# VH-VL binders against Large ribosomal subunit protein eL28 (rpl28), part 2

Target 1, 132 residues: Large ribosomal subunit protein eL28 (rpl28), of Dictyostelium discoideum (Social amoeba) (q9gs21)
Amino acid sequence: MSQDLVWSIIKKNNAFLKSSHGLTLSAEPGNLRNKNSLKYSGLARRTTIDVAAVNGKVVVSSKIVKKAAFPAQSKKTTTFSTVNTRKTARFVKTLATQYAPELRAAALGRLHRVQSALRSAKKAAARKAKKN

## First folded at step 9 (VH-VL; from T16 with heavy chain D31N)

Design T19
Fold by ESMFold2, fold request of step 14:
Structure T19 (fold): chain C 132 residues (1-132), chain A 120 residues (1-120), chain B 107 residues (1-107)
Amino acid sequence: as target 1 above (132 residues)
Amino acid sequence: EVQLVESGGGLVKPGGSLRLSCAASGFTFSNAWMHWVRQAPGKGLEWVGHIKSKTDGGTTDYAAPVKGRFTISRDDSKNTLYLQMNSLKTEDTAVYYCARDDWGFAMDYWGQGTLVTVSS
Amino acid sequence: SYELTQPLSVSVALGQTARITCSGDNIGKYSVHWYQQKPGQAPVLVIYDDSKRPSGIPERFSGSNSGNTATLTISRAQAGDEADYYCQVWDYSYDYVFGGGTKLTVL
């Protein structure tokens, strides 16, 4: 229900968001200015897209506000391995194009950063394993 | 060369069960999302469901008419996709195709299909 | 659910251009894929991502997608093009959706 409020509180007071390489993106432009979303949005009902690294995999999650079922929301989470970069990029692009086109560039940029971070972490772990 | 071969179709009475198999070769099966699509005689194509690659979490999604009755699974060691069909109804009568979705959310390769007939 | 509408049938004279439409609310925001199915055969992907051809598909097959309509175009129609044609999209909320199919008859 109150996902924007929950995320605002978690983001403000939770260091785990930095450690997970995740950041929730909002369809409302004011939320992208890195401020408390409810303070600047004036609305709690919007589509969000989040791209994060969880347990070495890319996790894409969203809240979709359906046109016919306002204010009902659908929450969906999809996991991708690091080897499926093409399918993951297509998934994020398609999701944003269909439901939040203003977030498309930001979501794909975030995906690129998460994928790059995961590749770097995998390389570092492999070097340590061989050294031991 | 990509090859998909379905098997296990046949005659079943309403309320019965069948398990379909799809043998895959010529690609990295473990990286592909796999689909079941059906076609009733003289009718159009209808998506049944899919299973994601195991590396992408191995989760399934189903079309509403079959949800709760059909189960899609995969065995990556045997390069085989399965469809378990329970509580079969006459409207489940169709040719069942397996199909590959490698990356594009489109079905780029299809098997020949296997006929399931549900008749009392 | 998301609905795709195709005409039941389309006729084309040999050597002429056939156009098969796929209509949906704002279908232009989707990637549309097209399949050819000849009698007694499995479907074959002929267009993906609105306008791209898989390897082995003749350049006579083309596609477009904007607004509420996607179109499969078959130029210089041949007898071998006689088949059923299906459009398909992937929707994030409703998954895979097929159109009802169009029977193309080559006269």
Scores: ipSAE 0.380, ipTM 0.740, lowest interface PAE 3.0, mean pLDDT 82
Fold by OpenDDE, fold request of step 14:
Structure T19 (fold): chain C 132 residues (1-132), chain A 120 residues (1-120), chain B 107 residues (1-107)
Amino acid sequence: as target 1 above (132 residues)
Amino acid sequence: EVQLVESGGGLVKPGGSLRLSCAASGFTFSNAWMHWVRQAPGKGLEWVGHIKSKTDGGTTDYAAPVKGRFTISRDDSKNTLYLQMNSLKTEDTAVYYCARDDWGFAMDYWGQGTLVTVSS
Amino acid sequence: SYELTQPLSVSVALGQTARITCSGDNIGKYSVHWYQQKPGQAPVLVIYDDSKRPSGIPERFSGSNSGNTATLTISRAQAGDEADYYCQVWDYSYDYVFGGGTKLTVL
């Protein structure tokens, strides 16, 4: 099934749609900007990239449909510590460049937000520890 | 100075097992992604597999020819990388190098390698 | 699988410029790394990220990557440059891939 066909079916009706301030947002996995659009749809797109914080680490997930000659889909998950920010950024950039150039900016943006959140959480935890 | 020293190579029969070690020094080993790369006699370089740092999840990945037979592990307390090779085949005969990945998916430091010969 | 193609051999006269190519589909989307391997020795990283030199590598070594071809350029070739050279990339799907290697002969 083509991504366009899938999108036509799910764009108005899926479990991840959320309404906020007159906007329709999406909380679906793989949606880097939480926008209800084909471009950012984690459900409809053949290739998706997701960046999330899990247990204090950065987790990058992807779904990639290989070339027409090899229709096999590959789903991979890669984990990074906040200690290696350079490599994480490089990884995400490279992944996007290779398989989803149109998502590069969004993926890096999400990465930065996730990393920022993790740093903030770490600082908060440290402050709490000092008070005890 | 960064140093990697492989050991454990030798002669083994087909179907046999061998464990290689790579002793690392001169850098924070626990933070490093580490690779095994092999080179058959007179042939080119072939990636075998890698292991990420513990902080990056400590996950491993392998080349198709060795999947299910080879296992990469590490002991950060000993600054040592391992390659457990099971069900060895003649085509596994090669010099096995350990290498550090610190330059964005490039191997910036290599050991001198250890020779593994699989022969009946 | 992703494949990198290198010429089997390249010859260069002493003091001249050698160019070793590495071809792959859309290789321009990749960061290409180059390794030098002298006989009986371990590989040495000479270029990373298409054109960057590690510390200790002479400026004579340079790299480029465009289109479907990456190139390692060795200017003012010296006898000591005689070695096998390998290109390498990382592909998210195919992991780490080496070229077949090129033997550089300095004449």
Scores: ipSAE 0.762, ipTM 0.906, lowest interface PAE 0.6, mean pLDDT 93
Fold by OpenDDE, look of step 11:
Structure T19 (fold): chain C 132 residues (1-132), chain A 120 residues (1-120), chain B 107 residues (1-107)
Amino acid sequence: as target 1 above (132 residues)
Amino acid sequence: EVQLVESGGGLVKPGGSLRLSCAASGFTFSNAWMHWVRQAPGKGLEWVGHIKSKTDGGTTDYAAPVKGRFTISRDDSKNTLYLQMNSLKTEDTAVYYCARDDWGFAMDYWGQGTLVTVSS
Amino acid sequence: SYELTQPLSVSVALGQTARITCSGDNIGKYSVHWYQQKPGQAPVLVIYDDSKRPSGIPERFSGSNSGNTATLTISRAQAGDEADYYCQVWDYSYDYVFGGGTKLTVL
């Protein structure tokens, strides 16, 4: 099934749609901008990239469909610490460039936000620990 | 100075097992992704597999020809990388290099290699 | 599988410029790395990320990558540059891939 066909079915009806301030947003996995569009749809797209914070680490997930005729979806997950920001950025950049160049900016943007959040959380935890 | 020193190579019969070691020094080993690369006599370089840092999950990946037979591990307390080779085949005959991945999916430092010969 | 193709051999006169190519489908989408290997020695990284030089590598070594071809350029070739050269990429699906290697002879 083509991504366009899937999108036509789910664009108005899926469990991840949220309304906020007159805008329709999406909380679906793989949606890097939380925008309800085909470009950012984690459900409809053949190739997806997701960047998330999990247990204090950066987790990059991807769904890659190589050939339309072989829907063997390879989902891979890679975990990074917050220590090596450069390597993580390079990984995401490389992945996007190879399989989803249109998502490159969005993926890197999400990565930066996630890393920033994790750093902030770590600092907050450290401060709390010092006060006790 | 970054140094990588492989050991454990030798002659082994087909179906046999061998364990290689790579001793690392001159850098924070625990933060590094490490690779094994091999080179058959008179042939080119062939990636064998890698292991990520513990902080990055410590996961491993292998080339198709060695998958299921070879296992990469590390002991960060000893700054040592390992390659356990089981069910060895004649085509596994090669110089085996350990290499550091610090430039982002490139090997910036290599050991001198250790020769593994699989022969009846 | 992703494949990288290199010429088997390249010759260059002393003091001239050598060019070693590495071809792959849309290789321009990848970061290409180059290794030098002299006889009986371990490989040495000479170019990474298409055109960047590690510390200690002479400026005579340069790299480019576009379209379907990456190129290692060695200007002012010296006798010591005679070696095998390998290109390498990382693919998310295919992992680490080396070219077949090119023997550079300095005449």
Scores: ipSAE 0.682, ipTM 0.892, lowest interface PAE 0.9, mean pLDDT 92

## First folded at step 12 (VH-VL)

Design T33 (from T19 with light chain Y94W)
Fold by OpenDDE, fold request of step 14:
Order: C-alpha cells, then sequence, then structure tokens
Structure T33 (fold): chain C 132 residues (1-132), chain A 120 residues (1-120), chain B 107 residues (1-107)
C-alpha cells in the first residue's frame, strides 16, 4: 500500500489526532513535529525517523520500507546515552540524509529538544538529591 | 595519550579458535565504541565488527564474513576489548587491529595490530 | 553491500598536489573518512566527516565529498606522504565499509 493511500485513509481519522486552539495536531509515533501531514506522519510514511527520551537515554527509531510487501520488518531502534551527544547527532544526521533527507531538519531539531530535556531532568534530579 | 595494544595472535589450524585482547589506556574506555578491523597480507582494510558502550546498550555488530563465528566483548573494569574467533578459516589470516570510535563512526585511534595466521 | 571504489595507485611529484578519489553510489550522502597507512604501520585517521582534520594532521590534507565521489587532496606533497590511503563510510545497516585503498607514490 502506498503512503499516499494510507494517508488518505488516516489523515482525518486516527487515534493520535489532537485538536488544540483550532489546529489539528498529531501525537503519533514518528511524527517529529506533531503536525498532521503526510510529511511528518509516522503511520503513513514509508520512511520515518523518531527521536525520544526513554529512561534517561536517547532512543532513535527508524522505519525504512524498501519493499512494500514487508513493512513490519523495517523498524530499527538505537539507543544512545547522554554522554555520546556527538555520535548521536551524527547518527541522526546520517540516517536522515541517507533515507529521509526531508526529515533531516526535523529529526535534528527533535534530537536537540530531547537532549535538552534530558539534561534538564538530570540537573533537576541532582538538585533534589542535594536537598535531601 | 590514547593507547591500544593488541595481543593473542598466533598460528592456528583451520577450524581452530583464538581469542584476541586489546588493552586500552589514556581515555575513558567504558564510554567508547570499539572496533576490530583486519588486514590480510598485502590486502586492504576490512571491518570485522564493533561493540558499543554499555551505556549505549553494549550491542555488537559484525561483518558478514565473520558473523556467527566471531564474538566481540569487553571488560570495562579491565579496559580490555576481546575478539573470540571460532571456526577459523584460512581467509581469516590477517593482522587484527583494535580501534576506537570517537569521531562518529570513524576510527580515530588504532593499535599496532596482532597477526593471526590460519594454516594447515 | 555498499561498495567504495578507489584507484589502485596515484603518483605525484614532490611539491605537487595529489588527489585520491573514492567513489560510491550517492557517497555524498555519507560521511567519508580517510586513513593513511604506511608500510608496517597501523592506519592513521587523516580526514573525518568529509573534510575535518584530526589534531596533528597537516593542513596540506583536505577532503571533499559530493555526488558520487569523495576526494582526498594532499597539497605540497612530501616524501613522507607516500602511503596507502583508504576511504571509509558507515552505512545505516551497521556496516563499516572501506575502499580498496590507493597507493600514493611521491616522485
Amino acid sequence: as target 1 above (132 residues)
Amino acid sequence: EVQLVESGGGLVKPGGSLRLSCAASGFTFSNAWMHWVRQAPGKGLEWVGHIKSKTDGGTTDYAAPVKGRFTISRDDSKNTLYLQMNSLKTEDTAVYYCARDDWGFAMDYWGQGTLVTVSS
Amino acid sequence: SYELTQPLSVSVALGQTARITCSGDNIGKYSVHWYQQKPGQAPVLVIYDDSKRPSGIPERFSGSNSGNTATLTISRAQAGDEADYYCQVWDYSWDYVFGGGTKLTVL
């Protein structure tokens, strides 16, 4: 099934749609900008990149569908600690450049936000620990 | 100063096993991704495999020719990288280098290598 | 598998500029790294991320990458530059791919 066809089906009706201030947003996995569009759809796109914080680490997930017949086998997940920021950035950049150049900026942007959040969380935890 | 020193190379028969070690110093080994790269006599460089840092999951990947036969491991408490080679073949004959990956999927420091010769 | 192609050999006159190419499909989408290996020695990283130099590498070494070709440029070639040079990339399939190597001769 083509991504266009999938999008035509789900764009108005999926479990991840959220309405906020007159805008339709998406909380779907793989949506790097939370926009309800084909470009950022984690569900519809053949190739997706996702960056998330999980248990204090950066998790990069990708779906790369080379053949339409095997979409389920294309998901890969890579985990990075916060100490390897350069490597993580290079990984995301390379991944996007190779397989989804249109998502490069969004992926890197998400990465930066995730890393920032993790740093902030770590600092907050450290502060709490000092108070106790 | 970053130093990598390989050891354990030698002569083995086809079908035999050998374990290589790489002693690391001069950097935080536990944070580093480490590689094994080999070079057959008079030939080019060939990636063997790598191991990620424990914090990054400690997972390993291997080149197709060695997959299922070779195992990379590490002991962070000893700053040592290992390459267990089983079911060795003649074509596995090479100088084996350990290398650090610090520049985003590039090997920025290499050991001097250890020679493995597989011969009947 | 991804493949990198290098010329077997390149010759350069002393003081002149050498160019070593590394070809691969859409190699411009990859980060290309270059290694120098002198006889009997371990490889040394001379260029990483297409054009960046590690500390200690002379400015005479430069790199570029676009389209289907990456190039290592060695300006003002010296006798000590005679070596084998390898390009290398990382593929998302978790494969580290080396070129076949180029022997640089300084005349």
Scores: ipSAE 0.640, ipTM 0.884, lowest interface PAE 1.0, mean pLDDT 92
Fold by OpenDDE, fold request of step 14:
Structure T33 (fold): chain C 132 residues (1-132), chain A 120 residues (1-120), chain B 107 residues (1-107)
Amino acid sequence: as target 1 above (132 residues)
Amino acid sequence: EVQLVESGGGLVKPGGSLRLSCAASGFTFSNAWMHWVRQAPGKGLEWVGHIKSKTDGGTTDYAAPVKGRFTISRDDSKNTLYLQMNSLKTEDTAVYYCARDDWGFAMDYWGQGTLVTVSS
Amino acid sequence: SYELTQPLSVSVALGQTARITCSGDNIGKYSVHWYQQKPGQAPVLVIYDDSKRPSGIPERFSGSNSGNTATLTISRAQAGDEADYYCQVWDYSWDYVFGGGTKLTVL
């Protein structure tokens, strides 16, 4: 099934749609900008990239179709610490460039937001620990 | 100064086992992704496998020819990378290099290598 | 598996410019790295991320990558540049792929 066909089916009806201030947003996994569009759809796209914070680490998930002729889709997950942000960024950039160049900017943007959030959380935790 | 020194190479019979070591110095080893790359005599470079840093999950990946036979590990307390080679074949004969990956999937520093010869 | 193809050998006259190619399907979508290996020595990274030079690598070394071909360019070739050169990429399948290597001869 083509991604266009899938999108036509789910664009108005999926569990991840959220309405906010007249806008339709999406909370679906793999949606890097939370926009309800084919470009950012984690459900409809054949190739997806996701960046999330899990247990204080950066988790990059990718769904990659290797060959058009072979429907074998593999999801791969890679975990990064917050220690080496440059390497993580390079990974995301390279990964996106290889199979989803159109998502590169969005992926990097998400990465930066996730990393920022993790840093903030770590600082907050450290402050709490000092008070106790 | 970054330094990588391989050891443990030698002559082994087919079906045998060897364990290579790579001693690292001059950088924070625990943060580094490390690779093994081999080169058969008179041939080109062939990636063997890598191990990520512990903080990045410490996972390993291997080239298809060595998968299931070779195991990469690390001891960060000793700044040492290991390559356990089991079920060795004649085609495994090569100089084995350890290399650091600090540039996003590029090997920026290499050891001088250690020779492994698999022969009956 | 992804494959990289290099010419077996390239010759360059002293002081001239050498170009070593690395071909692969849509290689322009990858980041290409280049290594220099002199006889009896370990490889040395000379170009990373298509066109970036590590510290200590002369400006004579440059790289480009587009379409199906990456190119290592060595300007003002010196005798010391005689070596084997390897291109390398990382594939999303967690495979690190080397080209077959090119012997550069400085005449």
Scores: ipSAE 0.615, ipTM 0.877, lowest interface PAE 1.2, mean pLDDT 92
Fold by ESMFold2, fold request of step 14:
Order: sequence, then structure tokens, then C-alpha cells
Structure T33 (fold): chain C 132 residues (1-132), chain A 120 residues (1-120), chain B 107 residues (1-107)
Amino acid sequence: as target 1 above (132 residues)
Amino acid sequence: EVQLVESGGGLVKPGGSLRLSCAASGFTFSNAWMHWVRQAPGKGLEWVGHIKSKTDGGTTDYAAPVKGRFTISRDDSKNTLYLQMNSLKTEDTAVYYCARDDWGFAMDYWGQGTLVTVSS
Amino acid sequence: SYELTQPLSVSVALGQTARITCSGDNIGKYSVHWYQQKPGQAPVLVIYDDSKRPSGIPERFSGSNSGNTATLTISRAQAGDEADYYCQVWDYSWDYVFGGGTKLTVL
């Protein structure tokens, strides 16, 4: 039942589960030409969705460029406990469908892998705590 | 059997305050997100706000017309949802429903509502 | 703010099929939920996530959503289906929006 043991297992899995292929921000072309002008702000239009395990919970992070406007870019996060697996899946599906349908399959696959890793880590921690 | 029972509605003058309660039973209240939705007499449904389960962060979000005036809270030990309504206006006159959102970002169970009337 | 438009009323003959529309810009990108409200009663969820039925809702209730229109379809309309119907969407910024409602009259 040691929280530290559960988190050490999750930390190892979390590093493995993050993907960089369009679900997280990366260096963008044209940064060397940026002179604090909206003329170059098109590079901030890239929508990202990230799903990770943080502190034993599922965290969905996104950066969304809204239609027909150029509002201030904001990163939004939403945290779900492992008890809310259906609600988490519904959230990720809807977010991707609304704003980045090309990322939907990857985001849902990532969510499934994160949830499976959290289940496995909790089972392993429970067995070790009970043996002690 | 899921049951939601609102209470605390009544008559109040503009600028006044009321606190609504919603007693919940028949489900694990602490795992559910909860909503308030209102309906002015003869009008349609209007979302007021929600509160997440505490395990999902316990935070609240509000519709623009009520933001800053209304506060949603929950007491999981009493299985009770609250709506504190301050600085009431005549346009806040409505039946107020509490509703459960267990997994779908939809209101899958509703109470029968409590009437709030704001008039001079 | 995002807005949903529903017709004010729809009429259907007993036993026929009713279709209630909910229009919005790119509504096909949203998950659409539908609620039935009979006079003096609380709303009841009848369709969620565009086309799925909660337990206890008859198979004659169905839904679809594509492009700019979501549709609630009620086959073999019964007198008990006479009610107001609301569509609802939500987005990731926690903006929950209802349509204005449609009164279904069963003739």
C-alpha cells in the first residue's frame, strides 16, 4: 500500500508512454525570423493533445487554436482519476474529434496504454505491500 | 435507485441571496460530477455550472451570466450539492435543477427542481 | 458563444415518424445529447453521444449527427411522446449549451 512504491513504478512507465509525433509541442520552423510580430504567429496554430500518467492519475493536456479568431494561446489540462475510465475516454474522444481529428486514434490509443500501465502499477504495489 | 432532491427555493428581492441544496442518494456521489441547470418559466433549459468530483480536482465552471455571483460546492460526507446565489437579479427567476454527470458530460439524472423567484 | 437552433414546434401523426433537428456550426464535431421534458416534469436524457440510448429508452428513439445538423428521430410516435425536446453540446472549455427546445405535438 506504499504510495511511494506505486509512484516509482508509474514514473518509469510515464517516461515510456509519452509520444512526440504531433501530440506534444516541438521546435517550430521560423523561430529565427520571429521579431515579436503577429505576422509570424502562424507557427502557434498547431493543435496538440497529450495524455500522460501524473501522480497516479490521468492528465489530458491540450493546446487549441480556436476557429475564426487568434485568441491568446492557452494550455489546458484536465485530470481524471483511474475510477473514471469511461469519462476520461469520452473526454479525449470528444476533444480530438472537435479540434484535432487526425490525432484521435493516437490519443485514444495512448489513453488506453496509460490506463493499462496505471492498473498494472497499482496491482504490483498492492501485492508488494500485502506481502510485507 | 438514483434520487436527487432540490430544496431552498423561494421568493427574494433583487440583490438578495439564496442557497440551494441537492440531496443525493442511490449512487457514489463522490465519483460524480454535478450540474445546476435552470429554466425560466415558459422558457428553455440553461446550464448554470458544474462541479467536478473531488478525485477529478473538485473545480467548478460557470455560465457567463452567473459567473462571480453564484458558487457551487459539494459536501461528500453529506452527499449534498449546493448552489450559493448572490446578487440575484430578476432574470435569475427560474426552476433550478440539479443533475448528475457520471461519465458522459450529459445530465443523465435530474431532480424535480426548486423554484427561485426574484422580484421586487 | 456557440449557439444551437431548433425549430419551435414539430407535429407528427400518431404512429408516424417525427424528426427534430438541432442546427449549429460544425455540430457534427460535437457529442450531442437529447432530453425530453413533459409538462411539469424534469428533463429525461433520451439520447447521448449523438445516437446512443440510455437504459429504459425505447428503441424507437434514435439520433444522428453530421455536418451542421443533429437529428432526433422518434419512430411510431405515441401520445406519450408529446413533450419538449432539447439538444445539448459541450466543449473542452466547459461550455455547455442547450438548444431552445422543440415542442413535439402528436396528432
Scores: ipSAE 0.429, ipTM 0.757, lowest interface PAE 2.9, mean pLDDT 82
Fold by ESMFold2, fold request of step 14:
Structure T33 (fold): chain C 132 residues (1-132), chain A 120 residues (1-120), chain B 107 residues (1-107)
Amino acid sequence: as target 1 above (132 residues)
Amino acid sequence: EVQLVESGGGLVKPGGSLRLSCAASGFTFSNAWMHWVRQAPGKGLEWVGHIKSKTDGGTTDYAAPVKGRFTISRDDSKNTLYLQMNSLKTEDTAVYYCARDDWGFAMDYWGQGTLVTVSS
Amino acid sequence: SYELTQPLSVSVALGQTARITCSGDNIGKYSVHWYQQKPGQAPVLVIYDDSKRPSGIPERFSGSNSGNTATLTISRAQAGDEADYYCQVWDYSWDYVFGGGTKLTVL
């Protein structure tokens, strides 16, 4: 495998990790309100869970819809190293189960993909370092 | 064998300060989250606070009755957890346990506890 | 803020099944852990994540969690099971809550 090919693989993995802001998952209170309700289950009142790789770590971000009018004020971010794979999974599962159960499968699936990408990026970086 | 040993308990007057230590062995201390839990004589368990592993950011969270008065810290080079207790009140009288949280947000190993008595 | 309620005491005859409840609003949405504390000893984790047993805990200990109630079940109760039992939950805001404890007496 040529140095140029290794470089391309590492660049793609690094770009993925640097730009891996996962698509924000949301739980919208859907079309269950009657037409005349003054309180809409709208986009701004959704609970969101995001799982991304940031600087080689797993970052779980959430926005929990509360009584307050400013959803961005309720954002919470928790960072996990890749050592604690089980602890991270339990955190995401519990967060989703408590606040957005409809997002649980998607959030855990995204966590698995992020953790797999971090393992692959570490293996690729180790392969480059061994050859350099 | 996982082992946790608390020390530093004793008698202290209200308004005083005391520092507890928890010596850890038998596991990778730097990867574990650690808790303090207290139990007043004849009463139930009450969570005091935790400190995350250094690898997960090393930050702390506290129960409301102790916020601003208690500080949890860790020294990973000595495998030691600390609880600094300031402005002690009689209601802080309890056995204080350190506990490990390695993988589940459960306290899977506990020390023997150390008694803190706050009275005049 | 979140509160867990346990009965103060439960009695069981030797060899019978004990059930210790832990009640909380929508507790089925939490992961529930259970601890055993024998007199003069530190607590020991006996059930985690609602129903799983750590290594070394007899299979006669089991757990369930649904709706507003989590239950610790001890089948074939033995004298050595006499202890205080605590349930515990946690949430994403790092609020760790214990129930008030249940004294199990084996008759």
Scores: ipSAE 0.367, ipTM 0.739, lowest interface PAE 3.4, mean pLDDT 82
Fold by ESMFold2, look of step 12:
Structure T33 (fold): chain C 132 residues (1-132), chain A 120 residues (1-120), chain B 107 residues (1-107)
Amino acid sequence: as target 1 above (132 residues)
Amino acid sequence: EVQLVESGGGLVKPGGSLRLSCAASGFTFSNAWMHWVRQAPGKGLEWVGHIKSKTDGGTTDYAAPVKGRFTISRDDSKNTLYLQMNSLKTEDTAVYYCARDDWGFAMDYWGQGTLVTVSS
Amino acid sequence: SYELTQPLSVSVALGQTARITCSGDNIGKYSVHWYQQKPGQAPVLVIYDDSKRPSGIPERFSGSNSGNTATLTISRAQAGDEADYYCQVWDYSWDYVFGGGTKLTVL
């Protein structure tokens, strides 16, 4: 088992979803100064998968850990409309299976919640439009 | 019934340009991702690129050998997919297929193909 | 640059089971699709997501994927199954990779 202290960058507009290859670390707002100052840039590399609602669409964001010869990679973002629920689920499932199987259940659960929230928001908007 | 018909293939000299078309019918074209795949004579299948549906952002991705030379576009009002090929090389000689990806990141329907020959 | 390796040819006796392999580093982490191509024809999707059949594909066609090998299995091989077969994967960077193809001959 890897015993290293790793931190990942989590987009603050999403719920806190944390993961680590070999370690699980907790990140919360409002921390003690020493806890917040123990960031080791370049040493904390881990795969992350975020799923969020942005402008009425599902946005899947990820960072993928590569071999040590490639110490960093760009965040990758993929956008799906709400009509493509099956395609979106297949994408998230496959992405997690390929790169972070330990995150698969959490990522799919998050996707379900985001899709449900978008459906509810669409129903609320339709209800408001009919009042006019 | 789903139909995909490629056209625009022919003989062209190295360095030339050619535009392929793929006429689609029998499905909601605007909701589908579309692919171009090629097959050199006597060789296997090689992915060329795709274009996402407009509802999924409408962006394109390309295989490394064609990036910067080929451009995929779509006209949803005409149910037509296009492949603009510039700076053609002899290694681009192939039958070019268009293919549909409705939901599974698999090419579930293919056209009959159109032959592009790049030769001096 | 991900590479898929298939045997160049596979032979099967009529009525027997054919197995066509597709090898790749950690291919079990990918969703594997299979296509059949008969001479002079366009490819046809016969298996997607490792083991699922599109509508119209007979249950004789099945697939599996684990470790470094995905396998297309054709039971009760018929003369009409003689064709080239390609495996294909994709990843989140939108790299779509085909295997080199396998010619299935039914004896």
Scores: ipSAE 0.291, ipTM 0.719, lowest interface PAE 4.0, mean pLDDT 81

Design T33 (from T19 with light chain Y94W)
Fold by OpenDDE, fold request of step 14:
Structure T33 (fold): chain C 132 residues (1-132), chain A 120 residues (1-120), chain B 107 residues (1-107)
Amino acid sequence: as target 1 above (132 residues)
Amino acid sequence: EVQLVESGGGLVKPGGSLRLSCAASGFTFSNAWMHWVRQAPGKGLEWVGHIKSKTDGGTTDYAAPVKGRFTISRDDSKNTLYLQMNSLKTEDTAVYYCARDDWGFAMDYWGQGTLVTVSS
Amino acid sequence: SYELTQPLSVSVALGQTARITCSGDNIGKYSVHWYQQKPGQAPVLVIYDDSKRPSGIPERFSGSNSGNTATLTISRAQAGDEADYYCQVWDYSWDYVFGGGTKLTVL
């Protein structure tokens, strides 16, 4: 099934759609911009990249479907610590460049936001610990 | 100064086992991804496998020719990298290098290597 | 499996510029690293991320990568540059792939 066909089916009806101030956003995994569009659709695209914070770490997930018959074999997940920012950035950049160059900017942007959030959370936790 | 020193190489019979060690110093070993790379006599470099830092999950990956036979591990308390080689074959004969990965999937420091000879 | 192809040997006259190529399918999408190995010695990283030099590597060493070919350029070749040179990439399948190596002879 083509990406376009899948998108035509799910674009108005999926569990991850959110309405905010007249805009339709998406919280689906693999949507790097939270935009309800084919370009950023984690559900419709054959190739997806996701960057998330999980348990204080950066988790990069990708789905690369080469053959429609074996979609499950294409999912890969890699975890990075918050201290390894250079390697994480290189990883995401390389991944995107190799498999989804159109998502490179979005992926790196998401990475930056995730890392920033993790740093902020760590600082906040440290402050709380000092007060106690 | 970054230093990597391999040891444990030697002569072994086909089907035998050998464990190599790599002693690291001069950097925070626990944060480093580490590789094993081998070179058969008169041949080119061949990646064997790597191990990530514990903070990055500590997972390992291996080259196809050694999968199921070789195991990479690390002891961060001892700043030591290991390569357990089982079911050795004559084709495994090579100088084995340990190397640090600190440059985005490149090996920026290498040991001097240790020779493993598999022969009947 | 991803493959990298290098010429077996390259010759350069002293003081001239040597170019060593590394070919791979769409290698320009990869980050290419280069290693120098002198006889009886361990490899040394001389270029990483296509064109970056580690500390201690002379400016005579440079790299480029585009299309299907990465190139290591050694300007003002010296006798000490005689060595084997290997290109290397990483792919998302978690393979670290080396080229076959190129022997550089300085004449």
Scores: ipSAE 0.680, ipTM 0.891, lowest interface PAE 1.0, mean pLDDT 93

